# VH-VL binders against Regulator of nonsense transcripts UPF2 (UPF2): the designs that were tried, part 21

Target 1, 187 residues: Regulator of nonsense transcripts UPF2 (UPF2), of Arabidopsis thaliana (Mouse-ear cress) (f4iux6r469to655)
Amino acid sequence: RLLQRLPGCVSRDLIDQLTVEYCYLNSKTNRKKLVKALFNVPRTSLELLAYYSRMVATLASCMKDIPSMLVQMLEDEFNSLVHKKDQMNIETKIRNIRFIGELCKFKIVPAGLVFSCLKACLDEFTHHNIDVACNLLETCGRFLYRSPETTLRMTNMLDILMRLKNVKNLDPRQSTLVENAYYLCKP
Short names: E, the ipSAE of ESMFold2; O, the ipSAE of OpenDDE; V2, 0.75 times the mean of E and O plus 0.25 times the DockQ between their complexes.

## First folded at step 15 (VH-VL; framework fv_mosunetuzumab)

Design b21 (from z5 with light chain K36R; at its last look DockQ between E and O 0.73; V2 from the best seeds 0.00; counts 0 for: pae E 5.4 > 2)
Fold by OpenDDE, look of step 15:
Structure b21 (fold): chain C 187 residues (1-187), chain A 118 residues (1-118), chain B 112 residues (1-112)
Amino acid sequence: as target 1 above (187 residues)
Amino acid sequence: EVQLVQSGAEVKKPGASVKVSCKASGYTFRDYYIHWVRQAPGQGLEWIGWINPYSGGTKYNEKFKGRATLTADTSTSTAYLELSSLRSEDTAVYYCARDEWLGYFDYWGQGTLVTVSS
Amino acid sequence: DIVMTQSPDSLAVSLGERATINCKSSQSVLYSSNNRNYLAWYQQKPGQPPKLLIYWASTRESGVPDRFSGSGSGTDFTLTISSLQAEDVAVYYCQQYYSYYTFGQGTKVEIK
C-alpha cells in the first residue's frame, strides 16, 4: 500500500513523508520491493526521478543496500541499453540516464560512473547516444561543473562534446540539443 | 598509487599473432581510457588505439585497423592488445597508457618488447 | 593527420644551461572555443616509458620540477629546461591530442 503512493509523490514534502513512513516498515523484503518500485518508474514520469532520488538519499544512511541495489540495476540497464543495436526504446534510455543523473546529485551515484556513462555515449556519438548524453548533462552536468572536485573533469567532457558536435557535423536538431546542454552546464 | 603493469617480452614469427596485457591498479579501471602506443627500436612513438573499459568502445589508428584488437576485462582490471599478421616492422616496445577524457596520457606501463623475426 | 615536427633532433647543453626544444604542428591544435592548446610534452629516459611533463601546452604535471616549462600556441610550441640537470638527459616528445594522437619524432637532450 505504501509503495502505491510513490507515483503521487510530486513534491518534496510528500516524498519526505512517505520516506518517514517507510522507515517503520524496515525489512530486507520491503527494501527489495522498494528498489523494484523505484526502478520501474514510468518512462512518462521523469519528474518523479528527483523525488525518488531524494528518498533513496534519505534512506541511504540507515539502509545501505537500497542505494547499492538501485545503482547496480540502473548501471546494468544502462549497459544493456547502450549496446543494443535497436534504438527504438529511447524513452527507456532517457529514463535510465536521468535517474542516474538525479542520484548523482545526491551523491548516491559516484561522479565516476556518470562520467563513464557520458564517455560511453561520446565514444559512439550518433543517434540516440547524443540524446542520452545531452539528457545526462541536463540532469547533472551543472552540478558536476560547479563542484570543485569534478569541475575540471566536467569541463573537459564538455569540451569533448562540443568538439564532437563540430567534427560530426550534426543536423540542426542535434546540434541545438548539444549546444543547449553545454550552456546549461556552463553558463 | 596508479600502476600499469604489462606482460613480458614476446618473440613471434611473421604471420603470427601476439597478445599483450596491461594490468591496472590504484584507480577505478573502468573510468579511464587505455591507449596503446608502440615504439620501434630507436624510433618515435606511434599511437595504435584506445579502449573504454566501461563500454568496450574502441578507436583505432587507421594503420592498424583489421590487425589490432583492443579488449578489456573489468573483473581483472586488465587491458589487452592483440596484433595479428605480424611483420618484422611490428617489432617494437608496446606501451599501454591511461587517459581520463581523450587527452594526454598521465600514466604509462613499463612496456612490452615484441620481436618479430624469422 | 596532424604531423608533429620537433627541432632539433638532438641537443647538447652544458649543465646548468638552458635547453630549448621546439615543436611544430602541421595544423593548429588550439581549440577556439576554450582557447586551450591540445599539446603535451613527455620525457623518456633510456629503458623507461614516456613520462608526462606538460599538458595544455604550458601546464606542468604534478611532481615535475619548475625548471621545465612549456610555451607556445597554435602551431608553434617550445619546451624549455631553464637549468639542465644530469637527470634531464632523455628524449623529449611533443604530442597533440587535438585530432587523434600523434607525436613528434623526439629530441635527444645530452650533456655537453
Scores: ipSAE 0.846, ipTM 0.930, lowest interface PAE 0.6, mean pLDDT 95
Fold by ESMFold2, look of step 15:
Structure b21 (fold): chain C 187 residues (1-187), chain A 118 residues (1-118), chain B 112 residues (1-112)
Amino acid sequence: as target 1 above (187 residues)
Amino acid sequence: EVQLVQSGAEVKKPGASVKVSCKASGYTFRDYYIHWVRQAPGQGLEWIGWINPYSGGTKYNEKFKGRATLTADTSTSTAYLELSSLRSEDTAVYYCARDEWLGYFDYWGQGTLVTVSS
Amino acid sequence: DIVMTQSPDSLAVSLGERATINCKSSQSVLYSSNNRNYLAWYQQKPGQPPKLLIYWASTRESGVPDRFSGSGSGTDFTLTISSLQAEDVAVYYCQQYYSYYTFGQGTKVEIK
């Protein structure tokens, strides 16, 4: 089965080759299996997310249900985790938000979803939500800042981010993470 | 055409609860915060809290924490304020208002008069 | 918590003349990093909800006549109606949105 090759696609050429081969194996059942395999990427294999996102973008023109199913699953996961305070879920939250951010750069996730996720983290700017917000910004923040239709909204959110850093008692790691994310977006 | 349409006037006795609705139309409901602001007769404006309809996140004025509950139903584009343990000083017009997370309110509902009397 | 104090409480002005409303905050609402004052002005006519006039202290909302202008920075702000019209009879509120959301007590504008 081609899905077992996904974790080995650690280059543009490898994921592109698998993507072409997968187009020839097109059925509704196989498309659902692919989405499940992409969604279940190991939380320790973040380097695969850009390649998986590239595959989804390539398949989007011929398999419209793949991006729609994957985006819905990622959004559902974000919402199930955003209010959780347990310490065990940070790696899953980071995987989730970086996948959303990568898909945004490939025009699969609409910018509106990214802003909704960011707002939710800024609404309750403590614990894991600080790390999640910063990882989202590091993944796609500059992309959105430089895109004309989203520049104003990204600018306003970056201003709010820095105000929250200045009024909250962030530990030095979190404070540095926020500063780095801000200046990556708006140098 | 952005509109916020609130439920009708309520008359309540002290100790009761009231639930005011705010139905939004003309925009993407989950992308904007809904604030609740009240105005006692002949008095100024007092902020109660906001809800993020996307995440369900809320924030309350400390004066109302424990008595006020904000909810939203994205399937009907409706926000709700529930205020419990009513007192006569809770007699006011209650407004919902829209906010793009910038802190100022560009559209307001028509207001709902809640009268608390023994 | 930031307290907003308006002056005067009530103001009577002849038609066509200038009306001036002051609003003071107990601490600065200017965020120097973006150079924006987190201050808005609302108009509330009798029996109606408030209507947004001005945000960022001086930016007019779409559809608001240019006779309405906002000025000031930091802790001292002014709403000016350059030529009062009959339809401008209302109560005017300032609001800060730097930290929480607090309103001034209101200024009632009447025709003299």
Scores: ipSAE 0.184, ipTM 0.727, lowest interface PAE 5.4, mean pLDDT 90
ESMFold2 (binder alone), look of step 15: mean pLDDT 95; pTM 0.960

Design b22 (from z5 with light chain S99D; at its last look DockQ between E and O 0.71; V2 from the best seeds 0.00; counts 0 for: pae E 8.5 > 2)
Fold by OpenDDE, look of step 15:
Structure b22 (fold): chain C 187 residues (1-187), chain A 118 residues (1-118), chain B 112 residues (1-112)
Amino acid sequence: as target 1 above (187 residues)
Amino acid sequence: EVQLVQSGAEVKKPGASVKVSCKASGYTFRDYYIHWVRQAPGQGLEWIGWINPYSGGTKYNEKFKGRATLTADTSTSTAYLELSSLRSEDTAVYYCARDEWLGYFDYWGQGTLVTVSS
Amino acid sequence: DIVMTQSPDSLAVSLGERATINCKSSQSVLYSSNNKNYLAWYQQKPGQPPKLLIYWASTRESGVPDRFSGSGSGTDFTLTISSLQAEDVAVYYCQQYYDYYTFGQGTKVEIK
């Protein structure tokens, strides 16, 4: 019942309230259900990812298995998606990478994982991988760039992306995506 | 301390295959690309390709496409280069090298001599 | 492919004297967006793997003596050893990592 309210949490206040209420239902089974519900956020509801991430971050202090389970699921999904030849599920890829990015902003996802995902997109810097990389940067690139501990790594990654854009001679759309992502991270 | 330790010297016949290993230690293996570079006796350096141990993604020098296969085992922190259809011209010292983000190579293995002779 | 050409092929320099090695790229390895040159220098002693000396054309790797310096931009680069030491006898390679990876043919530095 409580989890059915998740899709309606379109504000900080709503998600915080739900989070507080959830704390009273603390059980291993319920934690698993929550993680599953969060992971299965609709592909068309990307706006919820930030709030879901906030909830996870809030609960992380007292329920350590919630972030670990969710991050593992997301990483596994990412790895599965990047190796898929069929790129029909671009929306799923975008949802996945944005969720990873949002969680990184709350320090739930380690920066290292974000950089690994980004590099994975560079393995084959074409088509959907460009979209995924740019969405990741759009989500958490600026955050990482402004963080003293990751600013150098982020700078290097951005430089690599821009270089690849130039070297690969991307089409105008893809080029624009990369450029926009770059400047969003590094104004 | 970062170390890349490669397998021992190999002697192969033309047409055979060779597999060289590169065991990494002293850092997080998945976080860095592994490049392979070879050097024929008395010659310069030639880039073969790279692998991303995290994703398994690879890039090859066009010259070696179809003959070179790069793999990585994250459980053992070991990268492998397999070169098939060996020719005398493939006689060289093969190096693995570490690269963080498709840039310069900051650490190198000690090299593996592969000799191809009839 | 970007072709890297070093000059000279060999260089004999007296101890304590300056050694200068040049490297030219067939196209620019300077990226205008970050104003960085994707150029590295390596030292290789006999029987050893290459060792990174310089990256970004002019940044010394940690542990590299101050007598080593890199300069240049675009297509023309220089490695300078201000005062050649006995331990500096080696072959030196430039490398571009702007578009894939290619090396110069190497410059052998010996003591005169």
Scores: ipSAE 0.840, ipTM 0.933, lowest interface PAE 0.6, mean pLDDT 95
Fold by ESMFold2, look of step 15:
Formats: sequence, C-alpha cells, structure tokens
Structure b22 (fold): chain C 187 residues (1-187), chain A 118 residues (1-118), chain B 112 residues (1-112)
Amino acid sequence: as target 1 above (187 residues)
Amino acid sequence: EVQLVQSGAEVKKPGASVKVSCKASGYTFRDYYIHWVRQAPGQGLEWIGWINPYSGGTKYNEKFKGRATLTADTSTSTAYLELSSLRSEDTAVYYCARDEWLGYFDYWGQGTLVTVSS
Amino acid sequence: DIVMTQSPDSLAVSLGERATINCKSSQSVLYSSNNKNYLAWYQQKPGQPPKLLIYWASTRESGVPDRFSGSGSGTDFTLTISSLQAEDVAVYYCQQYYDYYTFGQGTKVEIK
C-alpha cells in the first residue's frame, strides 16, 4: 500500500512523488491513517523526519487536518514524557523532539511551541531533559537564531542554557552535548 | 492589551487556607511564566514562586515550600496561588506578575489583599 | 539568598531637582559570559502594583520617561531621576534576578 513506502522515501524526489500519489486518496479515514504512519516513524530512522515534515508542509495548504492532528499528537507525547525518567523512553523523547524541530523549520510547528518545550526542559534541567533540549537546539536552534522575529528569544534561551551548564555538575557527555548545541546555534 | 486580573480581597482565620486567582488576557498564556510576589502592609516585596503554565513546572521560595501551591489552567488562562496554614504574618497584598524567561516582571496584576485575623 | 540593600530608606527632593537611589547586592549580579547585570528597578505609586522602569541595570522599559536612568555594575547600582516631577512620588525597589528573585527594602521618594 502507499503508506508502506514512507520508510523508503530517503530523498526529496521520493517523498514528493509519494505525496502527489497520496493526493488521490483524500478521505478523512486516509488522512488519519497517514498521520498515524507519520507519527510512528521508527526510532532508528530519524533521517526520515525531514522528509516526513516536507510531506506535511506540502499537504498543509489543502489538507489542514493533517498538520493539526500531527502537531497535537507530538505535543501530547512531549507532555506525557517530559517528567518521566525511564531510560527506555529516551529514544522516543528524541524522536518526538526532533520531529517537532523539523516541523518548525518547515513552518508547521510555531516557534512558540519550540520555546515552550525548551522552557520545560530548562525548568527541570536534569536527566533526559538535557538531552532533549540539546537535540531540539541541534535540529532547529540555528533556524530560530537566524530568524529576525525569534533571534532575541533564542539568544536569551542560549544564555540560560550555558548558565545552567556552568552551575550544574553535568557529566562529561551532557556537558559536551550542551556545548555542541550552543555553538551550532551561535557560531 | 496584556492584562492580569486577580480575584477579590479575602479575610481568613489563622490555620485556614486561601486560593487567589490571576486571569491573563491579551497574550499567549502558556508562553510566559507567572510569578507570585507579596507585600505586607507598609513593607517591601517578597517573591513566593513561579509556574510555567505550559508544563506545570514550579519553583518556590524555600520559605513557602510546603505551604504554597502554584497551579495554572491553560484552558481558562488562569494561574492560582494556594497558601495553607495561614498566620497573621501572612496578611499582605498578593500580586501575580508575568516573566518572559528573563527574570524581571513586565506586567503585574492589581493585587489581592489577604487579611488573616482571629 | 542574594540580599539587596537600598539607601536611603527615604528621600525628600524639591521639584525639578535630581533624586539618587542606591542599591547594593551581597553578591555580584553580573554574569561575565554575557556581560549583563541581572538587576531591575520598579516604581510603586500609592495604591498601585509595581511598575517596571529599568532592566539589565541600565535599559529603560518602553514608555518610561528619559529622566529615569540606571547605572552601576556588579554589586553597586544607582537609579537617577534627573528632574523630579510630582508624579514621581513613589517607593522605588531594586530587584536582582541572578539567583532566584530578591528585592531591596524600598526607597520612598517625596517632594520637599
């Protein structure tokens, strides 16, 4: 079926071709199936997130419920996981936040949601939340830093991040993640 | 424009609790912290704590930890301060204030007088 | 906690004259990495909530008259009202936001 081809769309041409073919299946039931397939991207296949985000952006002008449903599911997942410390959930948290970040670059997720997610991680800057914040910044931090309307807010968030790194006793892995994320955004 | 409207004055006996509301309008409620600050009659300002309305995350002044509870309801754009085990020294005007992440407060509610007397 | 101490506690100044309020923190509120002083000033008129005047020690909030200025760094800060007006009668507070949030005890400004 068409949705089984999603994991194979490893180029702009492939995802664009599938997107065109999918337009012939425009029913409410099929749109729900698409959103579910996009949401359930394998945790081992994060390279697909940009292509999935491209498909969503292409469909957004004529199928408004696709981006709205997907963004709501991702936000609900973020909030259900943000206070959980189970190590088995880190891969799901990373998939979740990187998808949110990719969708932000395609202007599907508003910057306000990204900043809300960052604030939640900085409010409880320990354990998985450090990794989640850094992954979000690596995905869309430079995009937000370079955008005039969000530059000041992004700069302020980066200052807070670095201050927290300096006052907390982070292990070397997380300290390096924070430094890398910071300098990727603000070289 | 941006507005924080607080609930009305309260009179309480020692040992009771009080819940003060702060309704926000004119901005995206979940994007800003809400702080609570109190001012005893004729005295200065004392920070109580903050809440992140999006995540429900909170921080408290240690003086109030265990007695103060901050909550927020994003569906009504309303923040709440609940203070328990009231004493006469808790008599004060309680303010809510908005913070964009920077630590200073750009908009304040009108204040809510809580009087604790026996 | 970072303790904020203002001086004087009360100040009487003639209309049109300069008013100067000092604020001293028990620890530096300058974060060297961004070179910013985490210090704000508020005005509280009788019967009103505080109003933000100055943040980052010297940056005036939008709509605040240019007769208000902030200066200082590290542990020593000053709020200056260059030409006192009748509507400037208020209590003025400094506030640090470097480590949690603490306020000075306030300085009451009155007309002589």
Scores: ipSAE 0.012, ipTM 0.635, lowest interface PAE 8.5, mean pLDDT 89
ESMFold2 (binder alone), look of step 15: mean pLDDT 95; pTM 0.960

Design b23 (from z5 with light chain Y100W; at its last look DockQ between E and O 0.77; V2 from the best seeds 0.00; counts 0 for: pae E 5.7 > 2)
Fold by OpenDDE, look of step 15:
Structure b23 (fold): chain C 187 residues (1-187), chain A 118 residues (1-118), chain B 112 residues (1-112)
Amino acid sequence: as target 1 above (187 residues)
Amino acid sequence: EVQLVQSGAEVKKPGASVKVSCKASGYTFRDYYIHWVRQAPGQGLEWIGWINPYSGGTKYNEKFKGRATLTADTSTSTAYLELSSLRSEDTAVYYCARDEWLGYFDYWGQGTLVTVSS
Amino acid sequence: DIVMTQSPDSLAVSLGERATINCKSSQSVLYSSNNKNYLAWYQQKPGQPPKLLIYWASTRESGVPDRFSGSGSGTDFTLTISSLQAEDVAVYYCQQYYSWYTFGQGTKVEIK
């Protein structure tokens, strides 16, 4: 019932209110249901990811299993997706990586995981991996770049991406994506 | 302390396969690429390929494509190089090396001598 | 493939004297976007693996003595040992990591 309101939380105030209400329903079962509901955010509702991440961050202080469960699910999904030969489900990949990125901005996802995901995309810097990498950077790249503890790592990653762009001689579309992501992170 | 410890020396016949291991310690294994480099006796260094232990992604020198297989076991923090269809020219010391950013190699294993002889 | 060529193949230098090793790449390993040279130097002593000395052409690895220095840009690079010590006897390799990975053929440094 309460979880049915999640898709309607299109503002900070709405998600905060829902979060407060949810706190009164604290049980292990309910926490699992919440994580499942958050994980199954529609692929076409990427705008919700930031708010969902905010909710998770808010609840993390008192319900430690919520962020851990969600992050594990997202990481598992990421690993499953990157190894798939069929890249037809680009929307799922984008949703996954953006969710990871949004959670990183709230320090729910460790920076290390973001960098690992990014490197995974670099293993085969082609087709959907380029899109995934760029979406990740668009989501949390600037955040990591501006953070003193991760600025050097992010700088190195951005340099690698740009170098690979040139070395791989990417098509104009992909090249533009990489460049835009780069400058979004490092104005 | 960062350490890469490789398996012992191998003696193989032509046409056989060899599998060399590289056990990493002192750092988060998944966070760094593992490269493999070989050095024939009295010769220089030749890059074979790299593996990303996190994703399992690999890249090979074209020279070794089809014969070299890189794998990694994150549970044991161990990387493996398997080289098939061995030739006398494959006689060399094989090194694993750590790389964080697809660049320079900051730590190396002690090397594994692989001898291919009839 | 980028070919790395070192010179000389061997070098004998008196203790306390300067040793200079050159490395040339077949194409530039300077990346214009970040102005970094994707070039490293390694030291290899007999029976040991290579040891990283210099990266980004001129940055010393932690623990490397000050007498080691790297210079150059683009296609021409130099490793300098300002005052050769007995423990510096080794083979030195340059490496580019701009486009995959290739090494120079090595320069053997000995005491005269």
Scores: ipSAE 0.546, ipTM 0.862, lowest interface PAE 1.1, mean pLDDT 94
Fold by ESMFold2, look of step 15:
Structure b23 (fold): chain C 187 residues (1-187), chain A 118 residues (1-118), chain B 112 residues (1-112)
Amino acid sequence: as target 1 above (187 residues)
Amino acid sequence: EVQLVQSGAEVKKPGASVKVSCKASGYTFRDYYIHWVRQAPGQGLEWIGWINPYSGGTKYNEKFKGRATLTADTSTSTAYLELSSLRSEDTAVYYCARDEWLGYFDYWGQGTLVTVSS
Amino acid sequence: DIVMTQSPDSLAVSLGERATINCKSSQSVLYSSNNKNYLAWYQQKPGQPPKLLIYWASTRESGVPDRFSGSGSGTDFTLTISSLQAEDVAVYYCQQYYSWYTFGQGTKVEIK
């Protein structure tokens, strides 16, 4: 019922309204259902991730199990996919990492997890991991660069990224993707 | 306080394997690489490889690829080096060292002497 | 691999005098995009593991005395101990981290 409205929340006002209405349905079973609905956002509907992340942030003060369960599910998904190379997984990997990045901007995902995910992609900087790293940076890289407590670590990661670009023979699409991600973070 | 505590000295015969442990404390284990570096008696330092304890990703010096295996157990904050098909020239002190993704090593373990003799 | 060559292999210096150790790489370790030299210096006292002194060629690690300084760029680097103390007796290693990880052969510093 309320969960069926999630895909329609295409604005800040709509997700905020649904979030308020959801507060009146607070039970452990309902919270688990919400987390599963959020996690299973369609891979074709990535525009919803910021709004879903906003809802999670709003509920976090009252319903601590919602953010903790969602973050654990996303981290488990990242680790299960990071070494897989087949093309069928790229859309899921992009959904996963962009959701992690959006939640980081709302202070739900700690920066340490973002850096761990980014470093795992840079450790094997080929194939899908290039696209995943760039999508993470495009989602939350500038936020982390502007945040005083993470500026130095983000700068170091960007230096690693550009060194890897220069020593690896990336195709033109990936080379452009890396350059765009870098300059989005560090103007 | 950051500490890397390694397992004790080993004596092995040629052809055997050895497994050296490196237990980390005083920091978040998954956030740092662990590198392995060896030093033969009276000789300099030689890099073996690194492991990312978060992802399990590894890289090896080509000289050791196929003989060296790096693993990590996040639940015990312990990294391991296993070196197989030992030769007398593998006699060395083996160090673990910590790296915050930058390529230089800010903390080192105390070293583990591995002696390979007939 | 990038070969790191130190000179001299051994150096005897009187207490309070300047000690100078050179390190040369077979290829440049300067990355122009960030203008950093990927070079570190380590001190290894007898019976101890190496200890980080300098990174990025010239940046002193926390807790390292001011008498230690690093300089140089590209392929030629220098570690200087401005006023040698008794506790500075050690072997000193340079290390590049531009392309993989290789060390110089070491320079033993002794009191004359």
Scores: ipSAE 0.142, ipTM 0.707, lowest interface PAE 5.7, mean pLDDT 90
ESMFold2 (binder alone), look of step 15: mean pLDDT 94; pTM 0.957

Design b24 (from z5 with heavy chain K59R; at its last fold request DockQ between E and O 0.67; V2 from the best seeds 0.00; counts 0 for: pae E 7.0 > 2)
Fold by OpenDDE, look of step 15:
Structure b24 (fold): chain C 187 residues (1-187), chain A 118 residues (1-118), chain B 112 residues (1-112)
Amino acid sequence: as target 1 above (187 residues)
Amino acid sequence: EVQLVQSGAEVKKPGASVKVSCKASGYTFRDYYIHWVRQAPGQGLEWIGWINPYSGGTRYNEKFKGRATLTADTSTSTAYLELSSLRSEDTAVYYCARDEWLGYFDYWGQGTLVTVSS
Amino acid sequence: DIVMTQSPDSLAVSLGERATINCKSSQSVLYSSNNKNYLAWYQQKPGQPPKLLIYWASTRESGVPDRFSGSGSGTDFTLTISSLQAEDVAVYYCQQYYSYYTFGQGTKVEIK
């Protein structure tokens, strides 16, 4: 019943309130249910990802298995998606990568994982991988760029992306996506 | 300390295949690309390809496409180069090298001599 | 493919003297957006793998003596050893990593 309220948490206050209420329902079973509910956020509700990530970050201090389970699920999903030849599920890919990015901003997802995901997109820097990479950068690129511990890595990755854009001679749409992502990270 | 340790020297006949290993240590294996470069006796360096151990993604020099296969085992932190349809011209020292973001190579293996002879 | 050409093929220099190696790329390896040259220099001693000396055309790798320096931009690059030491006897290679990876043919540096 409490989890049914998740889709309605479209503000910080709402998600914080829900998080507090959830703390009183602490059980292993309930934690698993929560993780499942968070993971299954609708593809059309990307705006919820930041709030869900906030909830996870808040709960991480007392319920350590919640972030670990969710991150593992997201990573597994990412790996599954990037190897799929059928790219019909671009929305799923975008949801996945944005969720990873939002969690990174709360230091739930390690920066290393973000960079790994980004590099995975560079393996084949075409079509949906470009979209995924750009969405990832849009979500957490600036955060990583401004962090002293990751600024150099992020700078290098951005340089590589821009170089690849130029070398690959991307179409105007893709080129624009990469450029926008770059400047969003590095104003 | 970062180390890349390669397998020992190989002697093969023309038409055979060779598989060279590169075991990485001292860093997170999944976080870096592994490149393979070869050097014929008394010659320069030739890039073969790279692998992303995290994703399994690969890129090959066109010259080696179809003959070279790069693989990586994250559980053992080991990268592999398999080269098939060997020719005498494939006689060379083969190196693995580490690369963080598709840039320069900061660490190299000690090299593996592959000799192709009738 | 970007072709890297070094000059000279071999160089004999007296101890303590300056050694200069040139590298030319068939295309520019300078990326205008970040103003970086995707160029590295490696040192290879006999029986050893290459060792990274310089990256981004002019940045020394950690542990590399300050007598080694890289310069240049675009298509023309130079590796300079300000005062050649006995341990500097090696073959030196330039490498571009702007578009895939290619190496110069190498320059052998010996003591005169």
Scores: ipSAE 0.788, ipTM 0.917, lowest interface PAE 0.6, mean pLDDT 95
Fold by ESMFold2, look of step 15:
Structure b24 (fold): chain C 187 residues (1-187), chain A 118 residues (1-118), chain B 112 residues (1-112)
Amino acid sequence: as target 1 above (187 residues)
Amino acid sequence: EVQLVQSGAEVKKPGASVKVSCKASGYTFRDYYIHWVRQAPGQGLEWIGWINPYSGGTRYNEKFKGRATLTADTSTSTAYLELSSLRSEDTAVYYCARDEWLGYFDYWGQGTLVTVSS
Amino acid sequence: DIVMTQSPDSLAVSLGERATINCKSSQSVLYSSNNKNYLAWYQQKPGQPPKLLIYWASTRESGVPDRFSGSGSGTDFTLTISSLQAEDVAVYYCQQYYSYYTFGQGTKVEIK
């Protein structure tokens, strides 16, 4: 029932209020229901991902299984989809990777997972994977570039991205998307 | 300390297949690519392909596509090269090499001699 | 494929003297957007695997003596050993990683 309010949490104050109310429903069954509701965020409601990630970060200190279950589900979804080329999957892939990126900024997803996802996308430089990689960079690339412990590794990955753009025959939309993502991370 | 330890020498007849292993230690296996490079007797170095142990993604030199298969087993930190339909010109030392995704190879295995003779 | 051609095929140099190895690529390995040359140098001693010496054309790998230096840009590159030591007897290979991975044919360095 509280879970039906999730799509309405379009501000920090609204998600924080719901988070406080949810703390008092601390059972294993309720925690699993919350994770499922967060994972099933509508593909058309990407603006909610930052607020959902904020809720997860707040709950992480008292409900350790919430972040662990959610991250595992997101990683499993990424790996199941990364090699698929069906056009229906692109919106799901974008939701997936942006959620991973938001959770990385809240320190719920470790940076190592983000780099593994980026590498997997750039290994197969397909239409879908270029879009996915650029969305990941737009979500958390600047954060990782500015973080001292990840600056060098992010710089190296951005250099590889630009090399791939140069040696591949990308259409103009994708070439622009890559350039925009690069300069958002490293102005 | 980073180590890549390869399986022992092989002698094969033309038309057979060979599978060479490369066991990694001293680093996080899934974070680095494994490349395979060969060196025929008295010849230079020739790139065969790479594998990303995290995703299972591979890339092959076109010369070997269709005959070479790269795999990795993360539970044993071991990469494999399988080369089928062997010919005498496949006689070479086969190396595995590590790459952080920058394109150059910072650590190499000791090499595995594969001899193809009738 | 980017073809890498080394010269000479072999050279003999007196101990303490300078050795110079050239490497030429069939097309530029300089990426103008990051201004990096995608070129590496390896040393292979008899009975051993190759060992990385230089990457980005001029950056020495950790633990490589400073007598080894790399220079050049675009299509023309040079490995220099400023004062040849006995342990430097080896075959040296250049490698490009701009587009896939190709090696030069090797240059054997011997003591005169």
Scores: ipSAE 0.210, ipTM 0.727, lowest interface PAE 5.0, mean pLDDT 89
ESMFold2 (binder alone), look of step 15: mean pLDDT 95; pTM 0.960
ESMFold2, fold request of step 17: ipSAE 0.020, 0.040, 0.013; ipTM 0.633, 0.671, 0.640
ESMFold2 (binder alone), fold request of step 17: mean pLDDT 94, 95, 95; pTM 0.958, 0.959, 0.959
OpenDDE, fold request of step 17: ipSAE 0.731, 0.788, 0.787; ipTM 0.904, 0.915, 0.915

